# Miniprotein binders against q56419, part 113

Target 1, 326 residues: q56419
Amino acid sequence: MEGRTLEEVQEEVFKRHGVLVPKKELEDLAKALEEAGLLLTEKVEARLKEEEEKLKRERPMRLAGLSYPEGEREARAFLEAFRASYPGEGEEARVLLMPHLEPSRVPEVYGAALAALEKTPPPERIYLVGVAHRPLKEKAAALPVPFQTPFGPALPDLPALQALDALLPFELFNTPLAFREEHSLELPLFFLKGRFPEARVLPLLVARRSPELGEALKVVLRDFPGLLVLAVDLSHVGPRFGDTPLTRTLAEEARRRDLGFLERLAEGEPEAALAFLGANPTRIDGVEVVASLLPLLRERKGKVLAHRLDLEAPTLSAVGAGTLVL

## First folded at step 9 (miniprotein)

Design i30
Fold by ESMFold2-Fast, scan of step 9:
Structure i30 (fold): chain B 326 residues (1-326), chain A 108 residues (1-108)
Amino acid sequence: as target 1 above (326 residues)
Amino acid sequence: GDLIERLEELAEEVIRYLKEHGEEELAREIEEQIKDIIEALKSGDTESAIEILTELAETIARVLHRLGAPEELVQKVAILIYYVARALGMSPEQIYEIAKRFARAIER
């Protein structure tokens, strides 16, 4: 934060309190603070190592009792309520784009995803691709452990994860701690596990564009067929995201931008979707995921089932959410 | 058919890269090994092809790493080796190990 010399500290104390602290006392204090800092660093390192060791066994729920109910019965009723919030019918999905925004903010969008899953034959495995909200050592990562849910643990597809790891130019299992608190996986997984309780999962995070991930996934999906889920939110607008306060005009622009992006993906034109965002700049966290998965999205036509721009009135900000089947 | 075409196309790219980096003798050896693999795929001589593929993977991985080859090229080769190994009837474990060694020829 701030670098200070003993002379500068001594001068500040004199100016504020009119006392000249002897150099030896300041040296002793600095030594004690340095020693305390080393002990705090050791304690933090020990804690992080302990958390990493726990994550080698399982990934516990973090949002149970907050974003969804802890109990299986209550969780089932919650899921049914979300499905009921969407009045339409779903379409079969081979690729599903769904949000990871707090579900209670966009229930009809999650309901549309559930409607699509109702029309989809149960997959043996789900490739769940979320967005890293913590730094990763590589462009992408996975955690090959059971993820706890109110519907029981979502088990990892170890053979498919091993095949994916083998085809990547980097270690796939590179940042376990990034998965400790990651809502872009936990929130979609709640809905996916509730609908497909027997499906195994590949929990994947993308931090930066990784075309090599898309190329490897194309090969792995051929050998290990499954449902590909892109768990991404759309426009991020307003002061909460370092932008100007939301107006009705800017909200309409964000909605059109989101829909233009999704509609181009629905035409099987992911490069056009990315180019559209380049011409109409906004903070869409799905960009890095789509850019990574281009080989899996090309030539796949589908349908936008739902879209909503969720307004955060207190911050004059908004987040877009949508459901797309391919 | 398609696999052999992909082999020939990627072989040209790898051989060109090696020649551009002064590895003309290695490029010649790799060209010969790829021809042998293609012939084995056509004739069903699986055992000889597996031995050649294993040696090829180890040699090319080492050289591409030493030359600092682009990750895109390394991954293209790894994916092709994966397909060839499958066509030759290698076990899933053998396929993943040979592909993994190749895909990570260039470490960051």
Scores: ipSAE 0.027, ipTM 0.532, lowest interface PAE 7.7, mean pLDDT 84

Design i31
Fold by ESMFold2-Fast, scan of step 9:
Structure i31 (fold): chain B 326 residues (1-326), chain A 108 residues (1-108)
Amino acid sequence: as target 1 above (326 residues)
Amino acid sequence: GDLIERLEELAEEVIRYLKEHGEEELAREIEEQIKDIIEALKSGDTESAIEILTELAETIARVLHRLGAPEELVQKVAILIYRVARALGMSPEQIYEIAKRFARAIER
């Protein structure tokens, strides 16, 4: 869909190759491409339907062998190496904020999360809230199937998911395909399942602010207590994210914004945390998640365990990552 | 001038690293592409220089990622590429496109 006319295409070919292609041949070519496009659409739709059907049974690993080891033994060694990268003791978490970017880029931040999990009593279930990187039919979604990990499948908490679905003004299980390739759930889940192998999971994605999700979760958590995990990255700075190329000043500003945001969350003031960022600051992935979960974050005090602004030098961009316990 | 000096610094850093890691053929290819950029600039062919730089930047990102290059080297190389692109008069949109291509080579 470029809006080019047949006359413009004809002129371009003549300029490049010195050949005047008859308009009829261009029309026939356009028709053939349109027909091929229809066939490709049918094949794509068939593949998506097949994949959606498979997702009714389980969610397979997509990043095994890339972001974390596929084998259980190697995965356990990997997890221990990340824990060792953080020299602190951690703090008990009722709510854990942790990143979802590539773990090897911020090992000490994931290590801080692991330290917090070591101090946390094993939960019966984990409310894992990530960020949708693909469109959802509604503001939020969940997938009520086992998620495969190197430590075995993370089983869904079906009663808690059904209770949540019943309280929402929209269908919770609305976009299975959005979960097919979703690192904001898969990467944190690797660490959570390694530490709490028996915990069931509520895998939740937020695409847009959903205050109704936060209100419903407050009710569900009363009947189905568990660990709330916000799997969010912080500042996104630089051309890769539609911003100015990273400078020392912009990096310092991003660190200030990340820490100011986390500090206000640690004081139990999530509205103040959102207000601190303002309307047009550097993008923070966590904004929509925090705005959705306000009822669960108010008056809950805690501690920032780690923060790093990870420089993506090839793109002159950076992503902030932090670990916060509440 | 300044632009050619920056291209020579970029060449020295990347080619040295590649040779140290047994990528002799890739080092020669990168060296040739950088020489082509310099030749295009000396002849006043800025458009060709931009095209070659865009392809070179993507190739360098992929190779450094594949070889597990230290972050400090990747940072230095990326900054040099960006400064070359700026000095060539590339638009913010063109520079952003190069940045996006690099991002795709790194992300999962």
Scores: ipSAE 0.000, ipTM 0.123, lowest interface PAE 21.7, mean pLDDT 82

Design i32
Fold by ESMFold2-Fast, scan of step 9:
Structure i32 (fold): chain B 326 residues (1-326), chain A 108 residues (1-108)
Amino acid sequence: as target 1 above (326 residues)
Amino acid sequence: GDLIERLEELAEEVIRYLKEHGEEELAREIEEQIKDIIEALKSGDTESAIEILTELAETIARVLHRLGAPEELVQKVAILIYKVARALGMSPEQIYEIAKRFARAIER
């Protein structure tokens, strides 16, 4: 009850400051805070409705000027610099796994992805599968609107999205607000749109394992062929992620874990890749994506082009990132 | 209510564009097909309505592609056709077939 809570607050203030606050003053304060909370809730609800309405028309850039340049010319130079950070040549991709980590932290990994895109014929559409960092009403979602980029809007492939929706046991367009701030789509899309300006996009988010999504996508990709992109990060280690502080041993384990996972995917053995992660699959945010897309990854052989474990020294933590072509 | 309103909105968008591009005869044909869908629905012949919509969707997509219609219009038409199909209670397989035919008609 509220009365019990107020008595506890009154007792705590008395113990700490030797002041007995009358119950009426505490009740008045609690009511004022409750009323302020209600007003804040109404303002938040109004803002969410406004943002949801905006998302029915387009998805604006959120990270322009922060993670990548706003202007097209500067954005082109940015892509060139990232490509130059990778000394190797790419390989043609039917499926591309690339990170969604802040690009400046792993430039050679994004450079490897760009190298692969250089060797890949322009697709008519890109299936861009990211990781939901906000709750979804269903296991997966899509937003069927233009996504703004410095290279112009990335247009949705509406017929392919509608075909996908028809095959799913849930509404695909179920959580527009989850796309308002979603770097797992925005950051890879910046690179993909720069390389393939004419390609339409299916922007997909996975929150939880959805085998039905993988089965539906297998059917859709047959009739609506395109490039499949898994925008996933690898190991998350250290205190920032609820783990023990990073040591040389733990960093080596994370590196071996990431590479073992990617190697098994490159062999066309995604179930073996998931099994290899063992007891700690939740330490890689891409696990739910890979587990959802099993039918699309089986028997597709390829190559790991790059891998990096990026160290965050202040928190003794690290995030793994890699580029894999299948 | 909602279904007929969406059919009327679809007709308005497509017919306006076709007339603006000198396709008056085709605009009349599409208008007649949409009327046929509405009449079939009013008579309880949902099966005929579905058949007409499926052929109409492909025809509209092909014509918009031939005329170089703006992407915004193509997307709006695709959404309207999809909403009509769902409101008609079409099966997932039937909706998938419409989407597939529409996509093939507008391929680059």
Scores: ipSAE 0.560, ipTM 0.851, lowest interface PAE 2.0, mean pLDDT 88

Design i33
Fold by ESMFold2-Fast, scan of step 9:
Structure i33 (fold): chain B 326 residues (1-326), chain A 108 residues (1-108)
Amino acid sequence: as target 1 above (326 residues)
Amino acid sequence: GDLIERLEELAEEVIRYLKEHGEEELAREIEEQIKDIIEALKSGDTESAIEILTELAETIARVLHRLGAPEELVQKVAILIYEVARALGMSPEQIYEIAKRFARAIER
């Protein structure tokens, strides 16, 4: 099975269990497994086609009742509690970097983002750039459908999405299924829709650095002005991410790298921010997004409003999260 | 001013690349078509300018694809065509169609 001959399978069974299985029975079993595999493949393909068709109409909530409340009233109270968790005032943002980590783990960081949104004039549209957690057919993708939220559907900005699609060397609407379960868009969108209920959205995912996305977005943002949101997490350290158990030294290293990265972005020096990280040893997932959006980040000065490392006690691991306004 | 400058930049980028790849005759034809667009604009004949730009974009797309031009150049030219089409007052649908056909020329 899967690279083994029938003779090898027969020998292995005899060696481990002392039973000699006739070759004919092994052949029949192999045929049954092949047929079962084909049927499973057909069922999976049929299910994926059905899910892809549904995504042509809307993107339903996946994390309602888990990461945020499903009801509008409860969702509003939840959002205000996060704002209250940040003691400072925000600053107006033209570009906002915020996390997509589970909100309850870093409430002050999301609170800082809400404070910035409070100081920001309501945008006509939001360019929401997240990180693909599933493979994309191209370096980046978008899904041009309403995204459901407890505050009502976040409507796509179809003219701006079409303009963006027209300037890319690949089809922007290339992997609908990647959006079925994507927390890097869903979690920030909850907060953005709560604060800007009338804003349309461009939900964008980056899988690999795409300089062509940044060049196209520079043109589209000029013609279709809006708020640019980079929904990215920072360092990922500890055993869950291939490191030794979290120590004070490793946590300090992660914090130093997170803050050094954010502070260089705040100086309008995104190339310097990328160079500072080098090989990205603490696994900041914002690297690919920043590398894609260089033309939009250069010479924009701003401020780091919040930063936290959240400990995953069961795994002795940590994930960094921050809020930056540009 | 700006529109003519964008047309000149488009000409420089495409003509330089074509000459570097032995397409002297085609470079000359493209230069002449861009001059025709500029002349149509000076005479207030925007409709003719749009027709020439549309045909020019198709021609450039096919040639850059055939020559295996770098994606960076193809996108730069697509952006210039988009900006020229927008400045000419073409509809969003027409602008997107022309730019899209060009941006994906390497895949043709």
Scores: ipSAE 0.484, ipTM 0.794, lowest interface PAE 2.7, mean pLDDT 87

Design i34
Fold by ESMFold2-Fast, scan of step 9:
Structure i34 (fold): chain B 326 residues (1-326), chain A 108 residues (1-108)
Amino acid sequence: as target 1 above (326 residues)
Amino acid sequence: GDLIERLEELAEEVIRYLKEHGEEELAREIEEQIKDIIEALKSGDTESAIEILTELAETIARVLHRLGAPEELVQKVAILIYDVAKALGMSPEQIYEIAKRFARAIER
């Protein structure tokens, strides 16, 4: 009974049922509930340990049949439809910033990412950096197992992950359960695997600014060259995210902040991009990733291919998404 | 005991595959190198064990790549080598070097 006294419990039972329960019976009930809660906690803990052990072997699809088709043929048609939704041509990417928002909400933004991948020579490996939506034991983490996709498993680049782990002051493979349900990796990976089926991946999550991750990645990318992908969404505005209902003014502010952030990254000025956001009042979730990867983003110029602020009408909220090539 | 068991598992996986592909001489050479690592460890010569493991890792990766070994085997071998390296107490730089050599061998 968290936040309640036995006296308050006695009063509620009396008011609802007209029965005064003796204090000793309520104490015994509270004890039984506490003991049942401990048993439930032990069962939950055992199940989490079991799931953690399974994640040592593979990461199954969670969003197949929901955010993308589960069948390979249907998945291929889905990719082609998203590419077709973007009328422009891509640019070659050494670094790609793309969203992890539900694809159906911003198809032209994913289409722009596909256009860039179309102009990019097949990489040996993809450094896929997403945002942790669950707590990590450290500032960053990776899961060195195959990630299932409709195009077959995306295989981990074990030597590159091991090299990265060796350079870090913390254990890189530190929170397997955080990867069990993580759309910031699963959704971009669907598109990346469809375009580059032969590429291995380094699935990385950032929870908080980790300069040591950026410094280590700078070294690893020199010896293990590949495509760096920042899988981040932009502004999050409206009641769903703690604001008042979306207004034209708030939407314009979100677009201004999204584009100002992306444009400064495109000029090779990631510190300026972070400074432009200040306190990050529209909640761009890419700030921790960019702050971690500064050494990889400095002096690298590129182009913003697409941007959309997508309205979620039922909640009067919106999420920004963009595609940037560097 | 765990370290020696992992070295023996590494030997079993690699030697089985090599023999299945007519590489009896390479299988013998790798088996002898793993025995040399175990003997160096038993004599307290960790430096020699590290040196042999580093060269062995590249050799195994190159041979498996040349023979077109299944991806599952290549990944299992990479994990076993990494586990052995960590159990040996190898420095971050030494572990990094092994990973780099392994990756280069399987890429080209």
Scores: ipSAE 0.660, ipTM 0.880, lowest interface PAE 1.7, mean pLDDT 90

Design i35
Fold by ESMFold2-Fast, scan of step 9:
Structure i35 (fold): chain B 326 residues (1-326), chain A 108 residues (1-108)
Amino acid sequence: as target 1 above (326 residues)
Amino acid sequence: GDLIERLEELAEEVIRYLKEHGEEELAREIEEQIKDIIEALKSGDTESAIEILTELAETIARVLHRLGAPEELVQKVAILIYDVAYALGMSPEQIYEIAKRFARAIER
């Protein structure tokens, strides 16, 4: 990119590929590629190995001061502001589906999740299932270390994680570096730790459909009962996601698709929810998670508390977000 | 018919907001530009309609930003503008120009 401005790169990408990439995303991509160590040198390899070793001890905050406040008092006020953004009272959750996109984009949806957590008895542990945004060696992974938050460290439930690992046909703790910068866990965890400071956590990532994960989790949940949280976003529409620029029709279709999916989950029919998506080209972030967790979602009735399609004018794109209690 | 209905909806949203914030003269200017687009379309002058829409998008973005309009309204207006651009048969390059100008106007 030397000798080119980011604006020139953005324009060229749109002209060649029909994708409007905002300058910040090009900057983030350049930083991610540099940070990922694509410029292979012994120095970069040593840095990655050092970072992997550090992750054996703890997972530090990456989004503090960006997506949420660093200080505990400020973080508490921030959490309360999000709860206030949702006018409803929530419902008790045994299973909670909540988003993982930038909270400031969908405050009412995170507020609905907080309302549900407010009605939910404090669990001993939280099974937090997010979406891998980096490749995993296996279909799923976990990182058995404390995750730092402004409310103190979220401690891993080591007995439950070991029980889960023992039941899986693959090593559960297989890709530590994938957890270094994973917002699908960090952002929901901020809200969950703020509401349930004493709960232990099983931080899980799904990259591809793993029915064996769902079967193993069903067994582990009997011996180690807790709150199951699916941290997933819904429709991804527009150039930011390799699609055409958003139109009113596409936005309406995305909203209908999200709600149809969530309502079928609320009826305890997760296979019907997945089938509903079959004819619609709009991608949903949570499909692989839902498909992996079928045994935990069947015959559980619940309620959709909130839904929003967040429109991003600069990229002509949108991301759906919802809160569902089962 | 559908395209004209979309232009009328865009006009209603923007003009309502501007009038609610004391920008009567600017509301009239934007209303006239939208009427010019509709007249160009009725006369089969799609090229002029595209040119006016491109300039209008930048003007609307700048004004909404200046007035501190809620992000939700800005997004709704942007989607209506792009919806009109698609209905006009604008190319990806032309729509990119509208999106680029809109983004620059609301970024600061």
Scores: ipSAE 0.000, ipTM 0.190, lowest interface PAE 16.1, mean pLDDT 82

Design i36
Fold by ESMFold2-Fast, scan of step 9:
Structure i36 (fold): chain B 326 residues (1-326), chain A 108 residues (1-108)
Amino acid sequence: as target 1 above (326 residues)
Amino acid sequence: GDLIERLEELAEEVIRYLKEHGEEELAREIEEQIKDIIEALKSGDTESAIEILTELAETIARVLHRLGAPEELVQKVAILIYDVARALGMSLEQIYEIAKRFARAIER
């Protein structure tokens, strides 16, 4: 009953059904709904507290059996099928940009990421930077617990996470619940753990641009070398994202924007990449991640291995995905 | 080399900020402690350098918190203290403990 008076509710019922409901009955109904809401709130709060306590110990799989197989053997076959979908060879990566879009929609893009990982020496740790799809209390967050995968748990790099926490002006281990259902970490992690089973992980989420995260990560990476992974999707176009229906021209513009962005990153010019998007407006969730990690991306040259704009025909919408090695 | 130069540059920025906010006595105290760390570093007296750095970090954190210093300055100071502590051979556990005290004092 938000934004409506009891008098307005009474008037609408009379107009529609010809019945004048006494205000007391409407008040009694409003109170009953409020009391029911309080009971639902208590149940929701109890469930969230239970889930938060569970997250202090480990992060369970949420997409197993949906986006990837639950069993280790089936998961291994799934990985090899994705690698096979990319006909090219990889390049060694010190920084890898890969998608977090549903893998089955862009198999060749994930295949390109796997090809790059094949050429990359096994890192001791992976800095996995995803995009927060739920609110965070701070600009960024991390969860310092094992993340379950079909290949066994991906163990947190506690010393490196603590070093990072120490260099930030905010508490890094905030908002544990934001990690409960977060595909921007879970989907890339499936592929990373499959290829580097012994690597420890720093699971990081960016909600808003945090230059202080980039400055802290630059220091931590010097002390704790590892593979930096930016798990980001590219253009989001069409009605599902508040745009006009996708046309051939709009799809071509989206591909051009995605590739222009990636090519500038490949030249070691992340500020130019951001400026290019500013001049050519688009919805790329990776913008906040790139803007946060500028100190780690400058002067690193590399190569775009793959790009695809995946069409969702029922909604006339599309999401861009790419693989970039730096 | 570079570490001493960075420490001297940071000293100038912190001291300038403190003087701009009327903390001239604390600015002098911090300048003296930084010089003592640099002298200890040059002489190889690592134990004294660690002790002075720990006290300096706590003093700077308390003062920056009280004055409401900009986040950018606070982080720059934290990074340089981290770099100095690592160069002095402090354990990650010791560095994290100092950093947590620093972060709590400047909590925003």
Scores: ipSAE 0.483, ipTM 0.785, lowest interface PAE 2.5, mean pLDDT 86

